VHH binders against F-box/kelch-repeat protein At2g24250. Designs and how they scored, part 21

Target 1, 374 residues: F-box/kelch-repeat protein At2g24250, of Arabidopsis thaliana (Mouse-ear cress) (q9zuh0)
Amino acid sequence: MAMKKKISTSSIMPDWSQLPEELLHIISTHLEDHYFDAVHARSVCRSWRSTFPFPSSLLRQSYSLPAFPLESKDLCCTLEKVPLFLFRVLTPPDAADASSEYFLGGLGQDKSNDHVELPSPLQCSVKVNVPGTEPILMNMLDCQIIPLGHKYRLMIGCNPEEYSAAFLPLNEQGGGGEFVALLDCTDLFLVLRSTEMRWIRLEKPSTASCKELFTFRGRFYATFFNGDTFVIDPSSLEATPLTPHIDSNFLVPSGNEELFLVKTDFLRCRVSRLDEEAAEWVEVSDLGDRVLFLGGHLGNFYCSAKELPHGCGLTGDSILFTVGSRNVTYPYKYGVHTNKRKAEDNINCWRSSRENRVLFRNRYDPVLSFRVER
Below, E stands for the ipSAE of ESMFold2; O stands for the ipSAE of OpenDDE; V2 stands for 0.75 times the mean of E and O plus 0.25 times the DockQ between their complexes.

## First folded at step 7 (VHH; framework vhh_enristomig)

Design x3 (at its last look DockQ between E and O 0.02; V2 from the best seeds 0.00; counts 0 for: pae E 6.2 > 2, placed apart)
Fold by ESMFold2, look of step 7:
Structure x3 (fold): chain B 374 residues (1-374), chain A 120 residues (1-120)
Amino acid sequence: as target 1 above (374 residues)
Amino acid sequence: EVQLLESGGGEVQPGGSLRLSCAASGFTFSSYAISWYRQAPGKQREWVSTIYSGGRTNYAESVKGRFTISRDNAKNTLYLQMSSLRAEDTAVYYCATEYDTIDWEDFDYWGQGTLVTVKP
């Protein structure tokens, strides 16, 4: 069918590729949000790309390790640090859809594009690999991007291994680069101290399979599917049971500041923080701006909801269980009333909010993909 | 997809015994805690007992000493041995796993359960 020819005299779109290099340099020095501001600037044109370097915080770091002792070949061994992000797909301001799309996962430079230059808008894109579907190419300009932590994976030769790994950087004073790594290798733990660069075999302190490895305040924590939890000193490699004891629950470090325990009872949960001085778990009713993501293949994480817009369906002070097989759930919140239940309901717990419905598209490695509907 | 199929319910006289079973599939059974719950007519669903991956057990006070929870990881099956049954034990019994965090209020997530009736 015939197209109408249209001329607008009321607007001319600026051509940002025309900016002089000295102005680009000034703009480059004022980018305060280093994570993705530089990537967005690089998408404007070739001149902007050459002026704004790709941020090192978005690149994967790797650490060379001695040959892995459990392999039959002397292949090179590296530990790769993969940064994690939460992507929220921006909806048009006038969208009738009251839902928000989210992707959470690791980010890396796609090496398959080394020999092919894409048009400028496509070069500011993220390829999302959802198992069992075609990869999705998302323009980062259409996303709000929230940094999370990172995860480690072991590389033996050119092949990735998906073993649980914890990495403890030591002494950053005086140009430190020292570290201790702890690896879950099915039947045992392997430890590497960078000062020795020698693998140390360590018997697991539990008969169950290891569930999570993480660090908190300079020590390793290992949780097991039977509920055992041990604290492992990086120097002595002594493993001591975590006190007070916990049976079968989720531990979530919030940086090195707090360690949260989420205990699920009676299809409800209680949250506690560790008071190391008192050697007690202190029950809490408030997580601040944190959204806890628990039990999935990405492990236990929190996300700051500080920069999320009001009404997007994902709010702080909430818990989202990502473990399980069902595609629909709700965030848990403290003090939720049942409205139609008996007046004797105990609201001093975390319970399904039954609002802001979460629909999982994928909860299995490598990306958590979900929609939140209000 | 997780499936939990309860069986073994029936009618029994006070003081009698009954063994419930829960056949599990769709997840690594041996790695997760599994629990029994029950719901009497017109009442809220209540926790009965939990068995953890390592074999530790825990019971509601109302059933301690009368009920025994156990698991068979080779058969992916959870059991509840009930003895000294009382009229107040009459309920539909359900199993649930910590692998799936089930909304307490969403009855379509709880399946059919198995009915235990203790006649007066």
Scores: ipSAE 0.077, ipTM 0.518, lowest interface PAE 6.2, mean pLDDT 73
Fold by OpenDDE, look of step 7:
Structure x3 (fold): chain B 374 residues (1-374), chain A 120 residues (1-120)
Amino acid sequence: as target 1 above (374 residues)
Amino acid sequence: EVQLLESGGGEVQPGGSLRLSCAASGFTFSSYAISWYRQAPGKQREWVSTIYSGGRTNYAESVKGRFTISRDNAKNTLYLQMSSLRAEDTAVYYCATEYDTIDWEDFDYWGQGTLVTVKP
């Protein structure tokens, strides 16, 4: 009985650092449209990093705007377009009970002239700045990167103060097209039209502080801390209130497809989508593959669960609140059944699933950091 | 007005099968979860199963693998297919739905129930 020696084919991972430069160059040309792959490629080794440029699409774009008319001083004004991403740290497959780590924030190139040679494999890393902690270097080879869209920031002055702003391109054609920018100032809005290139004062439609400015389908949306919500026409600058007035609400655009309204007392949630034709909110019980992130300092976001691997702890049709007094939360799901039907429990609403515990490490800008425990 | 009307109850032998129906009216049936409950003589009403608007289902452990909840939105009808029936399944079975208004007013609606008797 010949004991077949299981030749443990130790799958010797090829040393990819030895790939000829010529081949790397060829590969680089094919990854130009795949900026995330390029980021991963840059993380392999120094030679790869040298061959694969940092994707321009991941860089913060800055636009010089006309000087901001503050009192007696013309201050430099720069609009920054900040791409936002969800980073998932990959856990080894063997870690059946392994929690998934997530970081939500921007990705940028280190501008420090100090050619600090990072040791392999950290040649391409994302520096995560969590307030009160030492910076964490994340190896992109160990990360899944999911785009979440863009945030616009207006930087004013030499010591730039950040203002909330919304940016609306009027001509979709990627070239130097017309745009309107809406800026939230303390007492008023400021509007800049590209055709005029001057700041125009606009009265705020609410007496409360503005919570968020965003754009959806060619219009500005302004939310306020008192629950007021307005749609602002970019041409006429007229503000129309969105009805009904709902306290403690969140608005979240899902690209150009849907605008969702989430009403919550943090025990229960009701979700509606905007029917623009009917000018009404329609209640929904399904978000599809969408995961909504609500209440963070970075704003309200959504991601597609299709981009997430099975078992990572985040699933579609979920709401994650990133606000609250507790550092622990659960994804909210529609129709959560509790064995003890208390008269107060309605299954026809969104409630905490009590599954896949989420632990927040940081909730504040510049990075949202959380762990999902399965 | 929300109305729920259960039917399909009767006597059945142990190991037998029975299909219950609940006809719903007075609300947008497809938008709401709907549930089956049962109450045995001398016992408290207990949850049996729920089917949600998206089609997701949930079952009590006592009926899991034996009962199947389903819905026909076109007919505004809820079903409960019961198989491998046991004496302990003897109860009045109720259809129930929860209606929530935008103002967080919760309404619980119940049918009159249908009696299922499993006799040896």
Scores: ipSAE 0.025, ipTM 0.432, lowest interface PAE 4.3, mean pLDDT 81
ESMFold2 (binder alone), look of step 7: mean pLDDT 80; pTM 0.802

Design x4 (from b01 with A33W D56S L101S S102V W104E E105S; at its last look DockQ between E and O 0.05; V2 from the best seeds 0.00; counts 0 for: pae E 10.6 > 2, unsure alone 63.1 < 65, placed apart)
Fold by ESMFold2, look of step 7:
Structure x4 (fold): chain B 374 residues (1-374), chain A 121 residues (1-121)
Amino acid sequence: as target 1 above (374 residues)
Amino acid sequence: EVQLLESGGGEVQPGGSLRLSCAASGFTFSSYWISWYRQAPGKQREWVSTIYSGGSTNYAESVKGRFTISRDNAKNTLYLQMSSLRAEDTAVYYCATEYDSVDESDAFDYWGQGTLVTVKP
């Protein structure tokens, strides 16, 4: 009696790495305005990575500078623009998991050969370099990625310095290349005008340490731990006081559209926006879609809540203080009631929501990680 | 009860070095961040440095490169190694942490009594 031979057929999965280059080129032109899709496409294989250029908006831009006057060695000096992102680790919805994990930090192209021969899933990863710990590899397909803006840092040789920096281009609509850079160097400010390419020493306008340095609408802003705030004109370098001295202030630009002032004793806070037409600060009870991340010297940022899914633990119209000595905190919201602190029961302010508990696992400038429990 | 006890303060000449200690008890030391703060006479209390439960550190700009924070979880002790001391470093130095209360409505900051550091002009 003859036996029937069994022939098994396995599922055939397409191998996207075998796609012809002509078709890859067509796909690449479709992705030019979708920066994170381009990054994901580059992770498929070497062929795709060679065809899809790394988006220039995500590159770490560098500017060569004259030798740094506070350095005794003759090392290369550059100013690096570092784009910043909030990474939310995606997890399947689960009734037992009310937590979300977040990383805040910079992103750049890895030009090393370390991953040339790696499998495609590992090539779709971002390396989180945290000082004092082992690098963490996060698969980008397992993360939601939310842009937060950028910060500048000084590089002497191959090493970053602790100096905060602000960079102001002067000819955005005209001829290119002119800029002014301002550096916070503990005891003084250093200024570089591209037209001179030499360092200018400036005395700080406050006796306190500088907390944050940024630009808004063509001017430099410097905040200090004692609450002093100054506006510095890029041409004259004159400093003008902006707010009276108070214990705590945060200034948070939202592009060139809005400038928010947050005054807080970390129990309550009040938020104002600058109304330049009326020449006044206008107290607000609504941040719209914004989530403010207030880190002081660790950086002040915001993100649009349109990027935040329901149930992730962070919502719009809220403030998260990422600075301080606390192991736990809560996002601040306007109009929060409390039954136990009646002397502080003024709901016309921003206060801890006591919702969505935040546990800080690590705090690194400019990278931090935290878990949000809901 | 959470307790924090600073020690190691004293008088030192400009450019000198000093090591502060903070002995901690009443909580799981290794699970919490611990910070140093300081308060100069007549001034606001200011943050100096923090070491997180993961072991990472951060520093105020005014002390970067001169101060080093560290912890010994086996001894439940926080340290601050100070070098290149300046007159403006004269202050009472406090260690501090935050611990969750049983009452979910409140969080409590815990502070030591401080240790005085005097840098003689």
Scores: ipSAE 0.000, ipTM 0.242, lowest interface PAE 10.6, mean pLDDT 70
Fold by OpenDDE, look of step 7:
Structure x4 (fold): chain B 374 residues (1-374), chain A 121 residues (1-121)
Amino acid sequence: as target 1 above (374 residues)
Amino acid sequence: EVQLLESGGGEVQPGGSLRLSCAASGFTFSSYWISWYRQAPGKQREWVSTIYSGGSTNYAESVKGRFTISRDNAKNTLYLQMSSLRAEDTAVYYCATEYDSVDESDAFDYWGQGTLVTVKP
């Protein structure tokens, strides 16, 4: 009985760097609609990087706006659309450490490094800038990229000061390129309609400083540090207060699907969704596959857990607070039972799961950096 | 050990005022948020107010404009100034916080024993 030596076909990973240029070119044409695949392709080797252009969809788009009517000088105004992504660093399956590293921020091309040969496998890497630390190079082959949406910034002047702005595209389907922009200035809002190409002064609906401007389903939302929240109609520019008026509430749009209100004392959370038809907040016990990132300098975001690999430490139906004095947090889950709490605690709320510990490395712009430990 | 001790409860007439205190020990008070809760007879415990480490505050709608939360970090004490008290405000009031261990390996919710506030004509 001849013991068939299982020829362990050591699956010699083919040297993909030897792929003919003609084939690379063909492949590149098929990746036009798959910009993240293009990014990964660029990470294979120098030859691939040269063949696969950096996807334009991942670049910051800039819109030239009319000069800001400031007192005496026409200052150049540029609206920047910054795509935001969650990067997950993949750990080798054999890694003893079940921790996952995450970075939240923008993705761009460093033109200066395009000609620099980096050692393999970092020949095509993303540089992560964490304030106070040396830049970290991440091999994109080892990264999962999850889109989170866009942030808009208004750059005014030669030394661009960043202003909070919201951008509302009008008629996206019709290719018309119409838009309304809302800018937060110190004492007032400024509105720009693409059809008029002039800044319109708008009185702020609150006396407090504006905390955040964002858009949801064709309307502007403005939050203030005093807890005021307003919905602003892009056409009439009328501001309507959104109740409840509670300080430290978090509003988070989930694309165009849902707007969530999270009320929290950080011990417990209540989550509501906006019912636009009824014009009321409806309490929810389920976020579906959504992971909410609340707080921080980058704002409030969400991601779909479907985009995350199983076992990565982040799961759907979770809230992660990125604000606070502590560098450690846990995902909040609905109906968490803890033996440590008195039986009298209402379980019908969101609480810290005390599972999958999250350690923040950096909470500040430009990159949120954190590790999830199992 | 983290300890929270509420005081200042008592009987008051409707429209009256009362100031509650919560003495905290066993942790760096200034670094943590701290909250007031209340539990009325036969009702579930409800959130009343929170003061965050940065000094910002939050209130339940039912107490907004009537209650004021504050803290003295030097004294490790939380306060709740209650005004325009109503019968519905009758409850045992609790202070609560979350504290992480020194190694940040674990975090716990801590509650005081509570102080009774009774609003009755």
Scores: ipSAE 0.016, ipTM 0.315, lowest interface PAE 7.7, mean pLDDT 80
ESMFold2 (binder alone), look of step 7: mean pLDDT 78; pTM 0.776

Design y1 (from b04 with S31D D56E; at its last look DockQ between E and O 0.04; V2 from the best seeds 0.00; counts 0 for: pae E 11.4 > 2, framework grips, unsure alone 64.1 < 65, placed apart)
Fold by OpenDDE, look of step 7:
Structure y1 (fold): chain B 374 residues (1-374), chain A 121 residues (1-121)
Amino acid sequence: as target 1 above (374 residues)
Amino acid sequence: EVQLLESGGGEVQPGGSLRLSCAASGFTFSDYAISWYRQAPGKQREWVSTITSGGETNYAESVKGRFTISRDNAKNTLYLQMSSLRAEDTAVYYCATEYDLPGWEDAFDYWGQGTLVTVKP
């Protein structure tokens, strides 16, 4: 009985760089609606990059706004729309290390004319800035890309200073429709309506410094460092206070679906969603497939874990705090039972799960970088 | 071993001030958030204030504007400056921290023994 030596056909991964150009062109035509696949395709090799254009939808959009009425000089004002993504670096299935690397930030096209033959010149990458080190360019070929929405930045002046701003499109037409912009200045808000193309002064509804401006369901939201939170109507510019008034509250919009309020003493959290009809916050014990990223210099974000594979270390129904001096954290989960917590019997809150340890590599702009250990 | 020791409690008149201290040992104090809690007679323990390792502070609404939390990392000490004290502030005050031991997946909540604050005319 001759034991047929199973010739482990080492599946020689075909050299995809040798794919005929004609086939690449055909493939390119089918990726028009799959811009992330196009990004991956561009990352394969130089020949693929030449065939697959960089997706325009991933580019930063800039809007020229009227000059800022500042006392002295008409300063150029540009609104930038920056798409944000969560990148997950894929680990080989046979990797002994059960960890996943994540990057949160923008995608950029490598504009470096430097003919430096990068072994794999990457036309699309994430640049990770770690203090004291050179920026790391991440190859997108081995990444999952999850869209997180957009961040708006207002750039004023020749040496552009970034101002906090919120942008509210009034029509569904991306890039060319009517919009209202709300800008946080030192002493006041400035509002720009696309139909008027002039800055309007708006008194701040709080005496404290503005912490964040964002939009949710067609309205502006302004949070302040003293805990004040206001909803501002884009038409009337009327500001309505939202309760409760708590300094350490985190507000995070989940697209146009839900607005969440996270109250925390940094040991425990309570999460509520806004019921707009009732004008009340309703406490929730479930975030669904949502992962909330709270705090940090990049702001508050959410992502859907639906596109993440099971066991990757990041799961839905989780809160990740990016604030603090420690480089280690854990996802917060609802109803975490710890036998060691004798003094607190209330399990009806969000607590550190102490599972899937998160190690921050970088918590600052332009990229939040962290590793999840499973 | 992680230890928290509260002090500074006592009797004070309404409108008075008191400063509580919490001496911490057994862990790298500067790396962790630490909080004040209080428990009034017949009531549940309630959160009062937290200061993070980064120095960020948060307060319960009931004490906001009256209490100030601070920390001295060099002394491994947490403070609570209480002003404009009210009868309803009468409670045992506790300091608490969540300590994550290196290499351990489990976090421990540590509490002090508490210090009694009594606000009476």
Scores: ipSAE 0.034, ipTM 0.554, lowest interface PAE 2.3, mean pLDDT 81
Fold by ESMFold2, look of step 7:
Structure y1 (fold): chain B 374 residues (1-374), chain A 121 residues (1-121)
Amino acid sequence: as target 1 above (374 residues)
Amino acid sequence: EVQLLESGGGEVQPGGSLRLSCAASGFTFSDYAISWYRQAPGKQREWVSTITSGGETNYAESVKGRFTISRDNAKNTLYLQMSSLRAEDTAVYYCATEYDLPGWEDAFDYWGQGTLVTVKP
């Protein structure tokens, strides 16, 4: 409810809350592709908030699906695309504490009807729901925000479900018109082709529970808790074992550029990249600027360290195991010495660096939260 | 060598209570975190609760305030006390442990056989 066309000669500093709605609409057309700038503009006043839509790239996108065949009721079925982000809480340069706080999870517009008054109406906040704690509000201006891609989940009758899903768009640019979806439904896989819009039942190629589903270079990959790994062609639905045969390990796509295999062996791990032309795994000692996040409830991801300042506790060329029984861990790095005695020196692997201690507060849905001590 | 055996499942009326047990052998139980998971018909396995070696507990939002996890290190036994049971709690319940090795964090390598909990409609 902005007052239109009020003109006065009161101040050398304009009151931006009084900007006419016609000019607000012009500004809004120029902010459509500047995601967090649009959120900031919405915080100026009610007039700006009503004029600037919530950015579409920060909304959870949905795909309508045919009725789900494993449910006894005829309910609406939707596949939700959830954007994922890593939040780093900024520390003042004068702070005595060298630690950094991180939150990793899905982001969406808060529609809960619970409104909390902020200290300033110009501040933007996100609500973080950490299991075992009260929800907290974080000011977006106090955070560095790094996009991590998307996670897909199934919704039945407006209720979220914990089905794992992989989504393969049939164009090179990601989501578009045609797609294939693969869902893990305990006893079987369900496949949906957008060109047919009907569920296809697919026998699982393993007797174990499915651990992870993802896509890489136009194919589905399924890993299982017994160590089985299969590549599934989206057209034929033929499942072939991934070569070489691998016990229970981590597969990490880095976009469509690389597929990494992290093979764990007691206190060590080894990393390989897939060489598709040679049909082999090539051991690597360098991940570039990547930080791999492995084993968490959100699956296996990476973050580019190009946007991370030195000394924040997360650096490139490292691996962070984000799930486990203990609340303390360290990033893994290649070639770390653990003992100078000759019989125990082994630098041809990835091992705990014992530097930049990571303290987990939550490793379970909906958010991974942790602190890194420098 | 590692074995986990769930027990205590059964049929119960809505609003009822049930206590699940997980007997562990083949490892030093007191040194490891141990978790409950469940799998409803036609759904993927989901996390329910975890208790660490130090006794810290965490719960999924869907069971918070209704379920209590505990451990008896002298008996090598994990418990899940379930109260105010609902139809949506019907599932096979599993216990699972992860190796917590020095300098290494392994995920979800060991599972029990499961015990069925049915909450009558």
Scores: ipSAE 0.005, ipTM 0.161, lowest interface PAE 11.4, mean pLDDT 71
ESMFold2 (binder alone), look of step 7: mean pLDDT 78; pTM 0.784

